# VHH binders against F-box protein At4g00755, part 7

Target 1, 377 residues: F-box protein At4g00755, of Arabidopsis thaliana (Mouse-ear cress) (q8lg03)
Amino acid sequence: MDFVNNLDTDTSLSILSCLDDPSDIVRASAVSRSWRQFVVKYSLSKNLCLKLFHQLSNVDHIIETSNDRNGESSEAGSSSLMDTRLLEKEHRAFALLARGCMSSPIESCIADAIRASSTDNYPVESILNTLEKRDRIGRTPSYWSSTGQHKTTVPESLLYKLIGDLCLITEVSIHPFQAYFQRGHPIYSSHYVRFRLGHEKDNSPHYNNSQDKKGEPGKSSIESNYVWTYTSQEFSMAQENRLQSFQLPEPVLCIGGYLLVEFLGRVQTQEMDGQYYICVSHVKVEGRSLAKSFRVENVDDNGKFGLKVLSYNDPKKMEEMDAEAGQDMDAEAGQSQLRNLEQLLNLLHRHPLDVVDYVWPDESDDEYAESEDEAEP
Below, E stands for the ipSAE of ESMFold2; O stands for the ipSAE of ESMFold2 at other seeds; V2 stands for 0.75 times the mean of E and O plus 0.25 times the DockQ between their complexes.

## First folded at step 1 (VHH)

Design t4 (framework vhh_etentamig_d1; at its last look DockQ between E and O 0.01; V2 from the best seeds 0.00; counts 0 for: pae O 13.9 > 2, unsure alone 63.9 < 65, placed apart)
Fold by ESMFold2, look of step 2:
Structure t4 (fold): chain B 377 residues (1-377), chain A 120 residues (1-120)
Amino acid sequence: as target 1 above (377 residues)
Amino acid sequence: EVQLLESGGGLVQPGGSLRLSCAASGFTVSSYGMSWVRQAPGKGPEWVSGISSSGGDTYYADSVKGRFTISRDNSKNTLYLQMNSLRAEDTAVYYCAKQGYSLWEHFDYRGQGTLVTVSS
């Protein structure tokens, strides 16, 4: 039974407009010709997407690949046919977008670590170490460290590239580093953490000015090269050696594919130099990636961009095919081994004669299992 | 091979003064900040004072602020700690340390330290 066919156009539009979930509208349009006609004509999929994700108001136009199964490439010969084709194109794109935002699997969304605002012992203790869920490789510690500061108010930040240009971000997780090799086994977290999502400013594609090396401190280049369209509240961060998850109040659609993690308020000094540090062993970002379906093109100085549809295939089916082939699992293992080797080579390059001082620390010092009680007055 | 040699310690009465020295070698001393760390008998290490690589910025623990003065002479590769108005609680072995560019650097001040005893 098709209730839309039984009702006046105004009544049908009122009923369809009452749907709370944009996925319900796009699913209904797929199973009923009458529903599809009204959804397309009145842009219901587009309008509900805009209601949920205000960043989509910046979509200037939709681009379909000419290699898609049923993509339209011919110009219409009449104005009424051209308008109809535009509405159908918008419906297809926003219906796919709504489906991806509601039903794509939750996955890790970090593709690469770009830069920290500062890095102690660069490159050995760089942001690259945060990509792996570990605090050591053998006996060698694995973490990012800020430089030291005598003031508690100096912030730090970590910049990451996400998988693709369009991600719906739900959660960021951070594991502070506990320096198991120092007296007292201190934890170098911050009081608060804040997240920003955004894109690079438009740089000429033919221009190359790579003054910043990956993992080097470069706070000025972050401010000059990025636009942050979302900034979270400050989250309280516990001084605890565990993965701490910070769920965003609402999922956030990231246009352009960059995440900045800001650490606010230093807590812990190092006994050797009396300076405050912030150290992190792992950062993970979870969300729904739309990278297999969409690309963002030509973000202008007003934030307007083209939304390019790469494939109308079901994103859930594509992920299942990749997982069954084992491609993601093998790639992750290979990336992990490469990062482990890179960290060892960085240490050997920096301190070839001192390798035994850095690579094989004594791990028998378990503070909580082997500690003597030193607090006696 | 980093080498730090502390000297200038001794027995002093409360209210007295001592000047500690640290001869440094095996690294480019002028490229690093330096610090003094002390360890009282039966206690853990306590950071005392720090100085920037140029000598322009100095920092002190609250327990010694106003009484101790850190300085350095980069031409002589030496670090100094002038300790005035000494108190019994300043009794400790004093070590100089290169301010690290790594939390993981070996927890060894690379010397024996110099003992300061403040007693009547």
Scores: ipSAE 0.127, ipTM 0.620, lowest interface PAE 4.9, mean pLDDT 76
Fold by ESMFold2 at other seeds, look of step 2:
Structure t4 (fold): chain B 377 residues (1-377), chain A 120 residues (1-120)
Amino acid sequence: as target 1 above (377 residues)
Amino acid sequence: EVQLLESGGGLVQPGGSLRLSCAASGFTVSSYGMSWVRQAPGKGPEWVSGISSSGGDTYYADSVKGRFTISRDNSKNTLYLQMNSLRAEDTAVYYCAKQGYSLWEHFDYRGQGTLVTVSS
């Protein structure tokens, strides 16, 4: 029998609440039917995701691709039946999300360079050039340039669309541009960079090619049309011709798929006009895209949204997890590492509590009969 | 397979209008910015207009501002260029392009283009 069957609910919940890794929740839910039912009943997958990514508190509902519109609105025949249906749907969605956040490959997450707060010599020196790694293509330099400013305190920003509505962002990298064609080969970095992640406002008008007028960066449609649900610390930026990587303190789940890069504190003047510029040759954003699994729908004014599941990775694998109650104990014999006591003990060893000693599982699976080979002093 | 198929070109008098279409496939069209690029006889390619993946941000070369309008319909995987008040200098082969490299040398040209001729 599983150790969940031998413990009270509070002790089992305490042990399982010590899990900090989504793969451990998946292993626990695959051990037996009683483990899976426990994980679903107490929303352990959802709660772990919320612990890791607070933006998920804004999920208002789960939408499956088959469109469960009839089941959610049909009747109030039993609140406990609606609760269990909701809990199972949430478990499937959040388990998939947790798995994607841990197993999807790290990749470049920028899909589109949308707008800069200002651009000198548009479009030749536009934000589009920041998608290219090289600082020149043939004889043509490749960089974005702000307009000039006499004050060092005037910020600039670059706005990007990510490759999906849900992206787990880990790192932003920026390559300041060195003007190899100017005397002295100046580098037009900023003192600091800051990153914001968020979504478009539902009721905000879109502006055709509207950018900073009169040199007032950051006051245009960029600030007024977006909601930023995450804002990073200010990172120091070196005046160096290299890709500079800024690792976020923890991975951030971007809802809605927009990134704003803010440049703070101008460093370098251009000799011809004496004005300060910021120039960037490349911006790269690395993370895990959940675009194949999820979309965001109906973001409201409060930031709440529907999480649409487009597909479960390998529906046979997900169906096996949902259908384990109908298969014998040997159906997963080739995958017995999920039921390996050594792996479970390694998980519990990361959280060594005295209470953990009595959670050693019995040798009898899912049966309540006592045996002589139970652990003894 | 990435494909970009331009259409809608033709012969038009100065001051006339044309609407170009670009049918796109083989990639997640809604995730990318798109642009129109033209190449006049004997000239290098010239960027004309660009649009963000959502359609919320549009950009135009100075030579076409106020006369051309770029748009997209992500549900149809289609990019459009409405060209009004056409001039002889607008005569070119027009290509649509997926954003991915610098504006001049790294636009991803995959179609044959569509010829626009502005002449009396």
Scores: ipSAE 0.000, ipTM 0.227, lowest interface PAE 13.9, mean pLDDT 72
Fold by ESMFold2-Fast, scan of step 1:
Structure t4 (fold): chain B 377 residues (1-377), chain A 120 residues (1-120)
Amino acid sequence: as target 1 above (377 residues)
Amino acid sequence: EVQLLESGGGLVQPGGSLRLSCAASGFTVSSYGMSWVRQAPGKGPEWVSGISSSGGDTYYADSVKGRFTISRDNSKNTLYLQMNSLRAEDTAVYYCAKQGYSLWEHFDYRGQGTLVTVSS
């Protein structure tokens, strides 16, 4: 007596459409072949994904690397057979996507710093400084600075590339810069911060094909080159020297892999020039990267895209395997070392006197004594 | 090579006046904010005055406000400091500096400076 197979289609669909957890849909599909076919036929995994992330309605097509088939069949290519193959493909892809979004470990998701709305002294005070958890290198301060402004209403922004084309963002953290070398130790921040997630426009050059140097102010407006599909509320920024974490009310799926941090309402003038500055020492974004399972291809100006599946292995298990191999940790350490070396070389080349306490190899008392004697006849 | 050459210092009586000049080479001053900083014997450097790249905005330390005037001639690539009503505490070596960072206190001290001594 199999009562599960005796439920009508409408009743079964009503029951199964109430499932909010991918594991519940997987368990339902494991009850019998008929229930698995029902899950596939009525696109329950896809419907769950669309319920959680409505922008997934813009999936134009799905590409499977591991299941490449030449399309030849001894049976005549019927429309019904093709529809069944598409539904099975959708089921596999969206089931994996839902599991990834809900079960992948939370990690740091910034891959690269792209550009700032302004930078006062490139490359010394560039957005690249925000990638590391420091406000100084030795005695030399490390921060991004906007250009100075007389008006409090001029916004600033920082643009980042996320790890992979598909990333579920849960939290963004900002460390404002405190000028520990100035009297009163002022904090150069904003009243509010707002986050946008999105992708490049079709007609914009991909960042890997751009001739712009990383962190260098571009000739084109950020707004002309990107489409923002998500905009957060304005979060209040505490005027404190600490890493401040802004948890998104609900996790947001970023399709295309770009994050914009906007700073609104200037707070602090510099005593010596009366200008408002916004300065940041560190930016961190946390979320679930799906880069090991998925890529996104050809995001158009209407948000439609191709979803490419790289592997059907559980993303959480794949990350555990990579962690055991130690590959990701070695890569991160190497990148940090390369960034530190580049920052040091740029600083030494452009501002040799600013690093006198740090790098002067031929500093001697006799040299200073000679300089003093020459100053006074 | 960036070079700043200060001149115009000397011995002056209290209440007297001096005009300092700073000639720049190897860079274009119109692209940068410029400042005057001074260092008295046995003391650390003290910021004195700043001027925006256009010359439209000028700023002064409270100790010199109303007595000193900063100006620039971008066509001559030169910075000036007019010092009036000089006091003994104004005795220092005066350096001109290109703003190396957006936030003041990280200056390139280019050249030997010019000594100002206020004494009878």
Scores: ipSAE 0.139, ipTM 0.443, lowest interface PAE 3.2, mean pLDDT 75
ESMFold2 (binder alone), look of step 2: mean pLDDT 79; pTM 0.803

Design t5 (framework vhh_etentamig_d1)
Fold by ESMFold2-Fast, scan of step 1:
Structure t5 (fold): chain B 377 residues (1-377), chain A 121 residues (1-121)
Amino acid sequence: as target 1 above (377 residues)
Amino acid sequence: EVQLLESGGGLVQPGGSLRLSCAASGFTFRTYAMSWVRQAPGKGPEWVSGISPSGGSTYYADSVKGRFTISRDNSKNTLYLQMNSLRAEDTAVYYCATVDYGIYSTPFDIRGQGTLVTVSS
């Protein structure tokens, strides 16, 4: 090792600070004890992570599992030793985090559907239908539908839980629903789509403790339980029956594991009732999940959180082990089959007709309700 | 509880006219949207026409638009379908039904035996 041993600290830091690839810093720490000690002492892995993802400045503390030091009392305790232990811990955690963000496989990141802003004919036309890549089960259509609206400016939203509390999101894909059973095969979509990433509020009850049914509108607001730390641009939605992919300009690190999809500007009225609907057959999210290595604890309203390290195993070795376990995918297949059966049973609660137009009463025939809530914000 | 009783069908020549009636009971008729649905021999049910609770809005399948007129009398709890310029393809059992909500064609709540319309000779 030439320059770390022979140059002054400032010169060595200047040279090593030119490394912009997390893999290079991790490899540097493996070259020798002197290089590792230098990387640890000057927090190079942490500083690189902060440079790539500013949200990581919100890591309040690091928790390591399986770190049981039973019976060791440090008689040589000093502030310097305590600082060294903290630096070593930060190096281990942030080195793993950098590797995860750069080398973990890109995969589908939705773990579960939570709720929609509204749902027509609940539970048959619920958000759960968007988890599977299909627009029908046999002859019965499968989609999520909002309730009808007479104002084009009323937004709709779909809320999802991502795989793990820490995910690097690269792309969101939306498949609008085309009503192949109606005359003219209309596509019920929006002009724009926008994405938000965030976490549960620290003062709100966990979503599972909510009395609101999945997809049931009119109860507690989605905004009442969540904090959105990232909001995308408004992407233009093509009025086409295809999966449309929206690549984020930069990969976004989601802390807390929640995604909100917002639909803006209603496009298509139903001929039978003159109301605007928004319908979606499929939602897909791609990114790098860090669920196997990390958990996030106690995200406060200022965004500060605890980073819990679950395992220091090589992510590639974990992927190889998971590929072998994936060949036996009984649990995941079982969960998908149960969801498919539930969705099918919900759809079968309706007796499907052959292709037929249907009638919904026009609200304008009744007393017209004037509401300021319908005005554009 | 909900009862719908259709009447007015019969045998008619092509180009002829018929007026169907549906007497409703067991629910607050004036608050429900109503539809006419027909089922031809050997075919599934086909929606024909719909009307809002007040009668202010009417809707028609393309196959009958301009020929059929739906109306209602909320004071008599009665739904009507005036059928003009009848064709052989209009031959079916006609049912009145309440309407389900949403974009998907759900089964209409058909409670009666329907009324047979035969367009022949």
Scores: ipSAE 0.028, ipTM 0.324, lowest interface PAE 6.0, mean pLDDT 75

Design t6 (framework vhh_etentamig_d1)
Fold by ESMFold2-Fast, scan of step 1:
Structure t6 (fold): chain B 377 residues (1-377), chain A 119 residues (1-119)
Amino acid sequence: as target 1 above (377 residues)
Amino acid sequence: EVQLLESGGGLVQPGGSLRLSCAASGFTFSEYYMSWVRQAPGKGPEWVSGIYSGGGSTYYADSVKGRFTISRDNSKNTLYLQMNSLRAEDTAVYYCAKRGLAYFNTDYRGQGTLVTVSS
């Protein structure tokens, strides 16, 4: 029975407010024109999205592409007509956002590595090594290393840019590095890992635009350039040579597109210097990127932002159309190939003694190394 | 070809000072974190101090903190260790090293420079 037409507004609103899935609200708006007008008039799509993702209360305004021109009559200057257009605009945007958050495919969400809290032997042992799913390139190990420390309590962090300014994050995976070329094959890891999601500060210089000073060079603070809107629990890290996946208890909507991975509690000393190191071979982030549908503009220090709609086309349908076009080039495969070339060039800065004068026998005789090489050729 | 050539060691009285130098060649010195490592007779190697590629951050073993100062001159490809208030327990061969998991092999370091603090 069509209760929207047969019940009063308060009763209908009470019934519809029991829907807790954004897709159900979208489907309700498809039932009839009366249901759609009710959903639009009472902002049900927006209100339900706010219940699922409280960060969306910080949407200050919605921007549609400059090409969105419907050719409507503009004779009416009434505030009531403008309010109706605003409500319809909000309904379109939040309905698309709900669809993206619920139905977009789970994918790898790291776009770029920004910096580490410290790096040993830069650029050879840099955060860039963590972007690829490997612990070696031929005979040369591939990992990020912190600098050595005496104290177990000194934390380390890795900063990443996510694909798009709006991304629903479900899982972060960390692969600790095992030094297969050292005696005892130590795993350089931390006791705990913690994740933060956030955005760049308003009116601050971007990290990449920091000025190099001659004399008394300072350390730029991650805290001075970023605002962290989400902080996870501390997850226990197993001291094992495997990719370890940390499922967030609830999917987290990242506005601004930055992830900080914090390593807490040092575990392993290096035999030769007695110092604690934290080393990571791979970092992977899985989630639903909304980059094809949305951009985020002007995130202020209070978290308020502009939501820009790029396209109302279903991202899944766009992917299917791209696949059907028979493209012989994968943009992500091309990006991975470029990263592999950059990493190889980075390693070629090393003197040959780094490969020849290992403590252990030639890595090419290592069964684990050979298995990795055979998997990738 | 990579060469790390340490100098400046010698015999010194307790409470004295020495300045060690390491001349680096065959690699881009300015891109590497550099360290001083020492090995006392009959002991294993001990990390002493390290300095970031740009010279902005320095680190010290607790045993030498406040007494030793690490520095570098990237224009001269040279690493320095200023050692003050020397003690008998500072007696060791001092090695210049690129810090890192693969580079910290005692068997593959240069000849080092001997520092003897007489009692």
Scores: ipSAE 0.015, ipTM 0.236, lowest interface PAE 6.7, mean pLDDT 73

Design t7 (framework vhh_etentamig_d1)
Fold by ESMFold2-Fast, scan of step 1:
Structure t7 (fold): chain B 377 residues (1-377), chain A 124 residues (1-124)
Amino acid sequence: as target 1 above (377 residues)
Amino acid sequence: EVQLLESGGGLVQPGGSLRLSCAASGFTFDSYAMSWVRQAPGKGPEWVSGISGSGSRTYYADSVKGRFTISRDNSKNTLYLQMNSLRAEDTAVYYCAKEIKVTYSGYEYTYDYRGQGTLVTVSS
């Protein structure tokens, strides 16, 4: 592995600036092989990664699945050479990880919707509706709704599976739902939103084994099945019908691939029953997925895990190779198509026997219509 | 085998009260929104009231708001409609309906009628 070729200039410079002894930086500039040996000796790649993402201290072991059957058998009999081989392995893995975190494209990172803390009118108002950037399908409203509550302090949450087991999250976006078909066009939202990232508990039912239907309300609390390793600040929600983006102060590395969106402080009651509801039309997560380069194995309840390296190829080159082979389908497009089919099947499951006209008294709002040209699309 | 069986209708004087019941079977009752729809003699169907699967949200047509109360008992798979201050214009066959589809702007609702209906006559 050529260290310089594996890292960009800025990453290499940043790593060198983290050396314990300033005189070692001078020696590192001598020759390429000397520099590589120096970098390996001082674990610079690993130290950089640990400085940026403290949770990487929980890497219990590294597994390489590359076909590198290097004939270095004569070195295996020495204790000091075995230590060198371990440092070389760590260097390769953490150098790839640093490159992935810095250079992988920003993309949409939600793979699937798992469940909500509650759901009203299931399956019509399920979490599945939040996966698509829309508030309606034709004339039918599309949103997730909690059940009603009398207290403003009862939180609600939405649980998502991220693309891959290792994902660097930069931004979460939430679109509150405005009930355009109700009098006064209320926005059912919360005062604050908070994000958690984590993984499944050891020996708990896994996503596919624990759920009868995707998006169905859980029979046990979300807290009983997941461990949250990151919790964000509480972000203020504007009470507006628009997609609101929440930038994390620093990118967060998610190990295990689960995101919880929590809604805090109910703001809107329904006129008919006086109860508070929280409704969301869309949730989007942006970040850098490391799924093409890494897998995470055996995340325990203490956060320790195995890091499996799938390939040392540049993730961008690997993507090009997959595209040429015709094996890599657009995962987001494929999942979107599946979700649209599921929503269509749910709609078709309804056997309409009659159609009844009903007119909402205050459906039209002249003030809303006048402000339409000023709203961003 | 979805079945909805309405009961509780009858003859009542203006200003009187009636309680309608709908016994549901053949589906997971608490997973579906339920509605009451009525059809007056010689007229088209009119949506009256709706309730969410959990029972937490209720909706009423303006013609019945403040007079009718929809409720459900998910442990008994039963839907109810308490009708107070009945008027001559409330005379209709009342149907228990599974699933309500709200279209854009709320102008159209689609119902899955499985019930036989129960007749409510409000006259002197």
Scores: ipSAE 0.000, ipTM 0.197, lowest interface PAE 13.1, mean pLDDT 73

Design t8 (framework vhh_etentamig_d1)
Fold by ESMFold2-Fast, scan of step 1:
Structure t8 (fold): chain B 377 residues (1-377), chain A 118 residues (1-118)
Amino acid sequence: as target 1 above (377 residues)
Amino acid sequence: EVQLLESGGGLVQPGGSLRLSCAASGFSFSSYPMSWVRQAPGKGPEWVSGITGSGGTTYYADSVKGRFTISRDNSKNTLYLQMNSLRAEDTAVYYCARSHWGYELDYRGQGTLVTVSS
């Protein structure tokens, strides 16, 4: 009556290392305790995550909120038992992370608008206007506008904070602004749009701790306060008054939770001053937020960070539970109401932009002149 | 109550073939992964091959890969090991084994002797 191992190390590693689906690794770990121990011992969930998202190699340490730190430190089993507990902790965290990245529901991922590279007529034409799917509030246009520029090559950018510190981004949508109150209804857009994902530099104030008002022009450039770990291709912008969706070629994991939208190649001049402007009425970001399961602590300038696990409940189940309880809808409604109130207060405390038809004295168009009675000087 | 009975062992010349069978009873055969384990005289047990409960996935030790084929017939509660290109080093008692928890095999049969010699 001898007892023997079911699998040797070489065979187990050869087979399990061929698994590309987090569900397959979970199923393998469920076959028996020995299979689970091999999955844990050889860090298969972590290796899958690193294969899919190389930046996860920058996880410096893992923190579990339900973990008994005193129990681990009091462990009498010496270094070997401590190593086993560390491997088990890594397995739990990376298995949850992989599942979240593959199975969490796709949702709207913008938490807040931070600032623009420039803003004309602040705060009326601020980045805050891009958070809502509209190009006007009553009779007043609602959009973000850059300042004017004489050269087509000067880029502009919009900076957003994403929901949570870990977001898998799949799509960014941009609605260019059409100036329906100007002759010819010009669309002030760019030839190309490019997206960057990243985090704040170490020692920079977090956006929640910033004393700057949201959308207010900052004292330093965006580049001086953020580290961009991902840069997309340049997507061509159609010169059309519609929401345009740009799907990333593969989903991108954002660590730190910041998105930069960069506009390249100015298209449209304003007749009044001959300067190029870029204007946007709406920005939407879709992806899988891992905010309910994870927090990221202390992202340094080299990208290293602490991964904090908040809950091992299935992120998809948590979203379903929130939706059933109405909590998710209430939170989204509340955020939208606060943004609408902020925009309304800006309009009430500032003189609104008058809708005017601009006509050059020496080049007046009879058809354009017919709309003068509709102009509000 | 759990019973595993191996058969098909014997004397074979190097390069020859043998097919081992294991008749299982006393448990839900299709619900358990099964393995073949061998023990040469004077040596410890060596895991040879494994198969999942459904038969969908098979595993082999490097020493037998490409030469041995594990299979099962869940309708007959029977496990098989087809052994080809046998070598003197394959001489051992071959055990059919069931795994339940941890590194320990729950049950094994009495074994069937395979001798590879001229």
Scores: ipSAE 0.000, ipTM 0.088, lowest interface PAE 24.6, mean pLDDT 72

